# VH-VL binders against Cytochrome b561 and DOMON domain-containing protein At2g04850, part 32

Target 1, 131 residues: Cytochrome b561 and DOMON domain-containing protein At2g04850, of Arabidopsis thaliana (Mouse-ear cress) (q9sj74r43to173)
Amino acid sequence: QQASIAWTYHPHNATLDLCFFGTFISPSGWVGWGINPDSPAQMTGSRVLIAFPDPNSGQLILLPYVLDSSVKLQKGPLLSRPLDLVRLSSSSASLYGGKMATIRNGASVQIYASVKLSSNNTKIHHVWNRG
Short names: E, the ipSAE of ESMFold2; O, the ipSAE of OpenDDE; V2, 0.75 times the mean of E and O plus 0.25 times the DockQ between their complexes.

## First folded at step 24 (VH-VL; framework fv_polzastobart)

Design g5 (from z3 with heavy chain S107E; at its last look DockQ between E and O 0.06; V2 from the best seeds 0.00; counts 0 for: pae E 13.9 > 2, placed apart)
Fold by OpenDDE, look of step 24:
Structure g5 (fold): chain C 131 residues (1-131), chain A 124 residues (1-124), chain B 107 residues (1-107)
Amino acid sequence: as target 1 above (131 residues)
Amino acid sequence: QITLKESGPTLVKPTQTLTLTCTFSGFSLSTYGVGVSWIRQPPGKALEWLAEIDWDDDKYNNPSLKSRLTVTKDTSKNQVVLTMTNMDPVDTATYYCARYITYRWPEGSYFDYWGQGTLVTVSS
Amino acid sequence: DIQMTQSPSSLSTSVGDRVTITCRASQSISTYLAWYQQKPGKAPKLLIYGASNLQSGVASRFSGSGSGTDFTFTISSLQPEDVATYFCQQSYYTPLTFGQGTKLEIK
């Protein structure tokens, strides 16, 4: 029900390693975490990693999305695409409980990401949501 | 039916700015899920993605070259323009523009149509 | 950046032979993997997208498989016109990255 985040910044290569802890609210739900390079505390404009079940296997999938205004306006389907303003170097997701865990209401998910930050960048506006 | 073609100088001096234009037909850059990317290939070497502009005028640049790259589009003219500043001999390559299709999972994204490419040589 | 490593870098086979090229991503890229064919002096041509989807108009002898980090490109029966360099490309992470290429020749 609660979300949390842990991170480690590596000054030598300006890499931020983070782990977002979220919770699913349904078997067909999604959990997303990302960074908004433009403004704080808004999903719109964010570069997000969204975790959701594979419709065929039920296995956890993590994909990148750019949440622009078209998403908010439901202009079209949400299409996964590489993150631009966020330099994602690695990412993964896992359910608490491992491979045998299933996505359901209350299922805990960890989203791992490594982001390369620009020099002297010490502020990140991160966002998260679920559905 | 779908075509792309690169145009611009084939010879650039070091420190100068390269401006390439991609003129395409058979599709519109206002179509949802469609973008145009620039990719380059040094002689005998691998391909390198440079930049992309999509139907929403969102721009994506290779982080390693971001400061040097600018991409713009003119939807009415079916053109995308790439500018690359401070050219160096190491930037000598064949430059391609290509249509980039963005799909939801599991289809993914890919470059389904390419221009013929234009060789740009950076030399004093 | 995500490194795409192809194997082998080059190979020479006979007409009619089965050809297998592998591509390994440094991290999981799901199925966001495309295969391209590039002949000398020409632009790359899309053959496979989404790891296993055959592009329209491409011969059925071409196929792709795999997910995560390991991918395979296959030519079931090599034809003379298949002489080219083949590249894999990931679209999961930015920047988009390509493999180093596999040069395919006929003996």
Scores: ipSAE 0.000, ipTM 0.655, lowest interface PAE 10.5, mean pLDDT 90
Fold by ESMFold2, look of step 24:
Structure g5 (fold): chain C 131 residues (1-131), chain A 124 residues (1-124), chain B 107 residues (1-107)
Amino acid sequence: as target 1 above (131 residues)
Amino acid sequence: QITLKESGPTLVKPTQTLTLTCTFSGFSLSTYGVGVSWIRQPPGKALEWLAEIDWDDDKYNNPSLKSRLTVTKDTSKNQVVLTMTNMDPVDTATYYCARYITYRWPEGSYFDYWGQGTLVTVSS
Amino acid sequence: DIQMTQSPSSLSTSVGDRVTITCRASQSISTYLAWYQQKPGKAPKLLIYGASNLQSGVASRFSGSGSGTDFTFTISSLQPEDVATYFCQQSYYTPLTFGQGTKLEIK
C-alpha cells in the first residue's frame, strides 16, 4: 500500500493543485498529508490535512492542523506568514467506491488540496502518515 | 435539534458572584472538535466574548476578566457553568451560551447555535 | 485585542436593493471572520464563517469576501425579513472580538 501524489502547478496565480492517495489501516484510524516549510525531515511545524471518520456519523472529515513539538494534533489556526509556503485555498477528501464507501482497513482515500505558493519558494517538502 | 438554554439568577447585587448554567441537547462536549462559549451583550452595545471550554477540557478566558471568570463542564449532564465574581452594574447584560465546532475549515470559534440568552441585571 | 470596525453604523434602503457592509480588523486575521444577524430580542444567527463560507440553511442572497484586514458582507437583494443588526467577529486571536454592528432598516 504505497502512498502517491499527483499535482498540477498553475503559474498565472501561483497555485498548486494536488491529490494525495493513501489508505486507512483501521475503521477508526486516520490518514494525513502535509508539507513542512522548514525541513523535510521534521514533523514539528508541518501543515497537515488529516482525514478521519466523524465519530457520530462515520462520515469522512478532512481537517487542517499544525503539528506540535511532540507530533500531536493541535487546536489552532493555520497562520499565514510572508514566507510561509502554505496558503490552503481549498481541500477535500473522498473514498474510492463512491458515496457508499466506508472507512475500513485497506480503504483508499484521496486528499485534494489547492495551495497558493510564494514566488520566493522553489522547493516544497511533503510528509504523510497514518494511524 | 440542537438547543442551548441559559439558567440562573436574573438579578444580582454588586460584589456578588454570578453563576450561570448552560444546558444543551443534540450534541455532546465529549465529541471531538466541539466547544461552548459564554458571550454577553450589554443593552445597545457590542457582543463581548467571555470564556469557552471544549471537548479536550481546554479553557480560555477573556484576559480583561480572567481573574473573575471560571468555566467548567459536566459532560454527563450536558452542562457548562460560568462563574463570574465581583459583579458590578457595568456587567448588566444579556448572557448567552453558544456552541462552536473546530473541525471545519478554516478552524475557529464560529458560533452556529446560541441559547436564547438571559438578562442579568446588577443593581443595588 | 483586535479591534473590529464596521461601516456603516446604520443604513436604510429598499426591498430588492443590494446591501454592502464592511468590517476592518486592526491586524491581519487571515480569513478567520464570521458574520452574524441579530433581530431585536433574539440571539445572533451565524450567516458566514471563514470570511466567505455560507452557513448551512442560510439563504444564498447572503455572501462574504475578504482576507487580511478588509472584509465585505453583501445581501444581493434585500428582503423584508432581513431587517436586523449585522456584525462581524474575528476568530484568529484571543480574545475573540466583535464589531459594533450595522443596523439595517427598510425605508
Scores: ipSAE 0.000, ipTM 0.540, lowest interface PAE 13.9, mean pLDDT 79
ESMFold2 (binder alone), look of step 24: mean pLDDT 91; pTM 0.931

## First folded at step 25 (VH-VL; framework fv_polzastobart)

Design j1 (from g3 with light chain A34N; at its last fold request DockQ between E and O 0.67; V2 from the best seeds 0.00; counts 0 for: pae E 4.6 > 2)
Fold by OpenDDE, fold request of step 29:
Structure j1 (fold): chain C 131 residues (1-131), chain A 124 residues (1-124), chain B 107 residues (1-107)
Amino acid sequence: as target 1 above (131 residues)
Amino acid sequence: QITLKESGPTLVKPTQTLTLTCTFSGFSLSTYGVGVSWIRQPPGKALEWLAEIDWDDDKYNNPSLKSRLTVTKDTSKNQVVLTMTNMDPVDTATYYCARYIQYRWGSGSYFDYWGQGTLVTVSS
Amino acid sequence: DIQMTQSPSSLSTSVGDRVTITCRASQSISTYLNWYQQKPGKAPKLLIYGASNLQSGVASRFSGSGSGTDFTFTISSLQPEDVATYFCQQSYDTPLTFGQGTKLEIK
């Protein structure tokens, strides 16, 4: 139930490396982490990476999503797409226990993200959720 | 085997533009944490960092020379090109290209592989 | 710009001696500090990265320490092949900058 985050910022090229540590609450659950470019502590408006099991293989998948207001209004299905407003350089996810680990209640996951920040700005509003 | 090699003119007249090409092998500039930098060294003097292009195609120039420097890459050719305008005799130096490595965690950011360098003389 | 100041600028010691070179940054650079060895007519060679990490393939007699603004490079037992100029370099912020160098010779 406890989540944590670790990061390293490289001023030279304004690169922020982050690692979010979360926990699944069910075998079919999801864990998401992202950045809201406008407001803190709000999932809506955030650019997020969501980790969940592949329904075919059960393997961990990490996909990007833009959670704009249209998502909240259910104007259409939530579809993965490249993040905008957030310059995601790289990302990945892994389960504790390696590739043999199974997603279940209590399964630990780490989500890695590398973000290029604008010059002279080191403040970000990050968000996370699970289900 | 990782290699870098500088190529271009070794003699440039004042006010002319210098164009140097760095041809590299053994690594990819598309790999996170990998970049290519240009560094010069006047005879008998210290090293000066000029510019860098990284895995995201982002460019970083030395502010003191920013208006004069342009760095580009051709991934298909494994080449990075540096252009420096309005050359002056004070720009006479050995020019190096070097691989830049940046670790995700910690302070592991360094130049581990260098070209042999090319001496560029600016003279009328 | 972050200024890197090395001390001394030149040094002459004997084979087997302990050599110490210092590098001071004008502001804190955490541990974003590298040490290079440059021999005449050659490109610099990375010896130490991240203030204290020995680059792969480099002799164990080379070491580095420090954090913040003050750093130290050490050769535990100077060898004839160590005659060179040594540079510190900060990779903390742009522009990346080098020290003025320390020319190391053997008596």
Scores: ipSAE 0.855, ipTM 0.935, lowest interface PAE 0.6, mean pLDDT 95
Fold by ESMFold2, look of step 25:
Structure j1 (fold): chain C 131 residues (1-131), chain A 124 residues (1-124), chain B 107 residues (1-107)
Amino acid sequence: as target 1 above (131 residues)
Amino acid sequence: QITLKESGPTLVKPTQTLTLTCTFSGFSLSTYGVGVSWIRQPPGKALEWLAEIDWDDDKYNNPSLKSRLTVTKDTSKNQVVLTMTNMDPVDTATYYCARYIQYRWGSGSYFDYWGQGTLVTVSS
Amino acid sequence: DIQMTQSPSSLSTSVGDRVTITCRASQSISTYLNWYQQKPGKAPKLLIYGASNLQSGVASRFSGSGSGTDFTFTISSLQPEDVATYFCQQSYDTPLTFGQGTKLEIK
């Protein structure tokens, strides 16, 4: 099961547009993608978007987090502060198969994000995981 | 039906502050990828980009004029305001406001709608 | 600042002729290049965006090509209403900059 990312950077206004392609590994699982503007490829300090099923409706939810040193990736929402160092301009998530699709092992998810960066640097470390 | 229109004084004395208002209709400045720039053109010369404000309230100024320029927006009034301090006769130009569009996967931004422009003359 | 240089600075040709204008950027701007038409006393009008994409409502005789630093704008068959000054503009980085313009006249 392959993960990939597509992106376009707009130096004009420091806007990074992304689409992360991932897959779920269980019906109650999660898929997360994010960036760490401060450190290379580390989870602590990462600003992440987590896609997971609503416990009541089973519908896809996408929420932003900033991971601290004690946070572990696991099923369900991660406890962290809102995305606050890289400004999220917009985000969404969708399953292959639309709103009627169900989250299950092998279900494909797309996480879209548009973020404003604090500078026009070209070096951004990203992370992803699932559970 | 998208329109933009510049309004403000047409004659300004040296050292005064110029305030121009861009009033627009047919679009929202809260929409992703939408912004408004101020662009001027001295008589017979090339266009010069001055400043912009975007959908996130981020602002960018031409570095050659950055200390003189302030741009603000009021989305509820459909207005963008440019303030330019310490006017000089060399600042005599037609001042335009223009909408830009930036699509997530597109190749940059572009100014798809322009106001008619307003000539501002700086003279004693 | 990214400098944009156009050639020629002026051009006089006949109705029905093909017109070619070039624009060079001082550094690579990918395809982040737009073309505008401006008539005397009027605001610029967008013709081409992203180097080669025709703006909605613009006649198909206008076209653009190029990437990196070298860009070309073409009018396949000049019409009387095409008399104007044409500008390229980079949208890659701030400050956004324009070429000096090419004044197109009919002989």
Scores: ipSAE 0.238, ipTM 0.728, lowest interface PAE 4.8, mean pLDDT 83
ESMFold2 (binder alone), look of step 25: mean pLDDT 91; pTM 0.937
OpenDDE, look of step 25: ipSAE 0.760; ipTM 0.907
ESMFold2, fold request of step 29: ipSAE 0.193, 0.220, 0.213; ipTM 0.695, 0.717, 0.716
ESMFold2 (binder alone), fold request of step 29: mean pLDDT 91, 91, 92; pTM 0.934, 0.939, 0.939
OpenDDE, fold request of step 29: ipSAE 0.848, 0.849; ipTM 0.930, 0.932

Design j2 (from g3 with light chain S91N; at its last look DockQ between E and O 0.76; V2 from the best seeds 0.00; counts 0 for: pae E 7.2 > 2)
Fold by OpenDDE, look of step 25:
Structure j2 (fold): chain C 131 residues (1-131), chain A 124 residues (1-124), chain B 107 residues (1-107)
Amino acid sequence: as target 1 above (131 residues)
Amino acid sequence: QITLKESGPTLVKPTQTLTLTCTFSGFSLSTYGVGVSWIRQPPGKALEWLAEIDWDDDKYNNPSLKSRLTVTKDTSKNQVVLTMTNMDPVDTATYYCARYIQYRWGSGSYFDYWGQGTLVTVSS
Amino acid sequence: DIQMTQSPSSLSTSVGDRVTITCRASQSISTYLAWYQQKPGKAPKLLIYGASNLQSGVASRFSGSGSGTDFTFTISSLQPEDVATYFCQQNYDTPLTFGQGTKLEIK
């Protein structure tokens, strides 16, 4: 998958600013980025931000999700809820081209996130995916 | 327009507790990347960072004074309060509150706005 | 704690002169360094942040450079209003610490 990430770490208060660069593969698709506080490269257990089009307006939406083991067992839609194990200070998403840009195959999205890490911990397990 | 102003007693007796309030405007402590620090400066001497409270209500104290310092905020009032116990003449200094801001993308952090400072004299 | 050592502690120069102040950190602080100007009876004023970024509204004659442990503050052409004490400050780790200051006067 085509993706990249940029970040700035602030040692003073252990704050991490992140910018994830992803690409949609369909007009109704999604792009997600997050952190797994327990395991590397695992979606299960991750606290993620997912960008997708609003079904009514088509506008880009960014919502938080907790992907625990129960997600795979659920038959219903995944419901957004605040992140619990990740100290998310801020988040946002934007499309290249600005507010007038439309989600389509090949549309580029930037997901911004700021998180506070535990003291003396400079390592995070981040995950990303799209669909 | 961003402003900060320190208020509190200017004279404190030894062993007493100093309580200073920083009242600010033009910004909010609910804003990401923003904090308020207390910094003091004895007459003719260097600056000493005392404590900080940030947007996430995290608090940082100078380890050398940690046991004596308490910092709290009231976001709704745009106030930060510093409490320093067991004051001593050596604590005589101009006390400043300052806004601490971190630049999100690689430019570091800094105190971009300061109060005018308040001279606190500790004397019997 | 990270110690910040400035040099010189004081200097006297002439209007129009190039002024250079150095700051050394006891350990690497990357570019998490700020420079402040403090005039008598006034609060410090931010001049440079992130080692080399000029704060908005600050005169272009002020500049900063360096990374790691060694930093330099420069006034390209000293003006009378630049008489002040200058401080470096590391933003890398708590406790935040300042240099002892450099008192700048005009001959």
Scores: ipSAE 0.543, ipTM 0.849, lowest interface PAE 1.0, mean pLDDT 93
Fold by ESMFold2, look of step 25:
Structure j2 (fold): chain C 131 residues (1-131), chain A 124 residues (1-124), chain B 107 residues (1-107)
Amino acid sequence: as target 1 above (131 residues)
Amino acid sequence: QITLKESGPTLVKPTQTLTLTCTFSGFSLSTYGVGVSWIRQPPGKALEWLAEIDWDDDKYNNPSLKSRLTVTKDTSKNQVVLTMTNMDPVDTATYYCARYIQYRWGSGSYFDYWGQGTLVTVSS
Amino acid sequence: DIQMTQSPSSLSTSVGDRVTITCRASQSISTYLAWYQQKPGKAPKLLIYGASNLQSGVASRFSGSGSGTDFTFTISSLQPEDVATYFCQQNYDTPLTFGQGTKLEIK
């Protein structure tokens, strides 16, 4: 499960810019990246961005979630509690191949995020997964 | 067309509170990576950064002046307001507001548009 | 606070001359450095961002270089309209700080 992340920190205003690089394993699948401010590499409690196809158009959708035991990833939008420890300032996702690219087995995806770090943050763990 | 303009009193007495308003047009403070800072320049001296408010409503103050400074914004009026308490003759300066933009991916944030400044004189 | 020290504090040169101004940071600021031009009675104007990138609409005779603690600003061929004070500014950490300025005149 090959993935990478690039980041730049801006001390001026405590902003962290990120790009996560992942791949889809099916045309109806998903790729997620996020952070868990409480624990390393655990899914429960993670604040995530999930990229997946719109059920109607097949176009890439990116949505934020907070994962807990009651939240299941679904095709289409779902409601979850807001990102409460690290504020999401912007986000987007794109496929390798630009506007003409299609979600497929092995398709590369880039998830871009900018987050504001809390002044109380001492440690941030990130997670990713796909399905 | 991006513009910023400072307004407020040009003469204040020692110990009084200074309130300056920056009115801007051509951009929004709700846009990612955008902020407004207050910067002053005493006559014949270097520029000094005072305070800043950004797109997420986060505020940053020069630590040497922290307890004296308050910065707020009103997005419906395209305004940023600086309040500076306990003015002293050494605070006589031209006060600027300036927009910064943050470049994603490592270039930093820089002041690309400035107001023309307003001279504030502090005297008894 | 990160101190920014410029050299020289003033400079008098002729039209067509190459002008060099240096800026030193008291600690590494990577490439988070800008150069501004300020004409008498006017607000500063951004010329160079990220140590070496020319701001849109700025003449190509202006350039910048450096990283870490040592930075250089150059005017390749001085023009009459370039008489001004030039400032460096670090945008690495708050408080944001400026150099004391270099006053440039034509002799």
Scores: ipSAE 0.030, ipTM 0.657, lowest interface PAE 7.2, mean pLDDT 80
ESMFold2 (binder alone), look of step 25: mean pLDDT 90; pTM 0.927

Design j3 (from g3 with heavy chain S107T, light chain G50A; at its last look DockQ between E and O 0.04; V2 from the best seeds 0.00; counts 0 for: pae O 10.1 > 2, placed apart)
Fold by ESMFold2, look of step 25:
Structure j3 (fold): chain C 131 residues (1-131), chain A 124 residues (1-124), chain B 107 residues (1-107)
Amino acid sequence: as target 1 above (131 residues)
Amino acid sequence: QITLKESGPTLVKPTQTLTLTCTFSGFSLSTYGVGVSWIRQPPGKALEWLAEIDWDDDKYNNPSLKSRLTVTKDTSKNQVVLTMTNMDPVDTATYYCARYIQYRWGTGSYFDYWGQGTLVTVSS
Amino acid sequence: DIQMTQSPSSLSTSVGDRVTITCRASQSISTYLAWYQQKPGKAPKLLIYAASNLQSGVASRFSGSGSGTDFTFTISSLQPEDVATYFCQQSYDTPLTFGQGTKLEIK
């Protein structure tokens, strides 16, 4: 039920490295983390990375989204608007428990992201959720 | 395994454009946290960072020289190219290319592998 | 630009002595600092990164400490092969900058 985040900022090239730690609440669920450049507490309009099981293979998928009411989880991202203050450089996700880990209630996931910022003096509001 | 080597002219005349090539092996410039910088050292003087290109093709130039410097990469040849315009005798130096690595959870980036350097002399 | 000032500019000591070199930044750079060794006619070699971490393959007699603006590099027991010039370098912000160097000699 609990979540945490670790980060390191590199001013030299305005790179922010993050690791978000969260848990799934069902075998068909999802865990999302992201930022909202416009609003500090809102999930809608946020630029998120969502971890969820591939409906065919059950393997962990991590995909980028811009959230609104029309977004549906599927293999292949739906990106509604360009990111202009934050550029995703790399991302990945992994499950705790090694190679035998599966997505299920209580399974722990790590979401890694590296983002390039347009300025060293950039304020970032982060959000997360799961379902 | 990891190597870098500078190549190009060793003697240029004032006002000419210098083009130096860094050929490297044993790493990829598409890997997160990896980049190549050009750094020069005038005889008997301190090192001066010139320019850098990173894994996202982002470029960073020394502001005091930025109008004179262009850095590009050719991923098919494992090469990074520095172009420096309007050379002057004060630009006489040994020019190095160096790999930097940025540790995801560490503080900053550091030059862990260097080429041997090439002396460029600017005189009429 | 962030200026890096080293002291001393040169140093002559005996084999087995402890050597201390300092580096000061003109503004805080956290721990974004490296130390390099350069022998005549050779490229620099990274010794210490992130102020205090030994690079792989570097002898344990080399160490670094500090944060903010004041940094120290130490050789615990000087060896003949340690004759070189030593540089600090900040990696906090562009342009990346180096100290002017400390030439170390054995007397």
Scores: ipSAE 0.235, ipTM 0.719, lowest interface PAE 4.6, mean pLDDT 83
Fold by OpenDDE, look of step 25:
Structure j3 (fold): chain C 131 residues (1-131), chain A 124 residues (1-124), chain B 107 residues (1-107)
Amino acid sequence: as target 1 above (131 residues)
Amino acid sequence: QITLKESGPTLVKPTQTLTLTCTFSGFSLSTYGVGVSWIRQPPGKALEWLAEIDWDDDKYNNPSLKSRLTVTKDTSKNQVVLTMTNMDPVDTATYYCARYIQYRWGTGSYFDYWGQGTLVTVSS
Amino acid sequence: DIQMTQSPSSLSTSVGDRVTITCRASQSISTYLAWYQQKPGKAPKLLIYAASNLQSGVASRFSGSGSGTDFTFTISSLQPEDVATYFCQQSYDTPLTFGQGTKLEIK
């Protein structure tokens, strides 16, 4: 899958600025990136930012989600909530092509996030997925 | 074109049961993420959410009125029916049905399309 | 239940003025907050969803911001057709609840 990530760590305030580059696979798809505080390469337990189109306007939306073990058992849709274990200071998403760009198969999305890490801890387990 | 329209009696006697029907077009309750809610508004007062039914036939009622409310759907007719028992003058209000979409994660249950509302007066 | 408290309850201002309405939730609702406009004798009209997203077809002078418990609805330049009652609504948890409303008039 086509994905990349760029980041800058600021030691003076332990802030990690990152940009995740993903690609939609459908107009109704989603792209998510996040951090798993406990385990690598696992969506379960992760604190994620998911980008998806608004069902009415088609505009790109980015919302935070906590993917605990109960997520897979939920019958209803996943509810967005503030990240609890990840100190997210800011986030945003954009499509290549700007505001006039439309979400479609092959559409490129950038997810920007600033995360404050614990002092002297630069190790994170990041995860991503799409659908 | 999405439309919703409430129908039913506009006058109900105390202790009687109110039955309202929401007939809609332009969308289907068989579609994933689609739901219909009932919301009422007493004259000059705030809006109160009553009940909700979604594409998966899951039903949600306001706990304060749960024992009095029943919501059902007929997908083939594009209708949602609200039944409210033991009506009281305090239940006098404009009753709305409205659509929401839970198609995407985290968008929440906001109501993008509303019926015009029907005023139901409870009086002896 | 999650209580939604709007402020102010009523507001009278002039055409062209900036209007600000606030909504506070009794607990965090993330960004599950919508703003509606209701004109007399009409059903509410969705203006803002997910706290800050402008509903399709809604004028750009309307905006929303906030997360958690405190939210703000803004009209950058009040127009005569904006006279209405405005409501916030949370969809974080059932029962869905609305604010008491803010009646907006023009002087």
Scores: ipSAE 0.006, ipTM 0.638, lowest interface PAE 10.1, mean pLDDT 91
ESMFold2 (binder alone), look of step 25: mean pLDDT 91; pTM 0.935

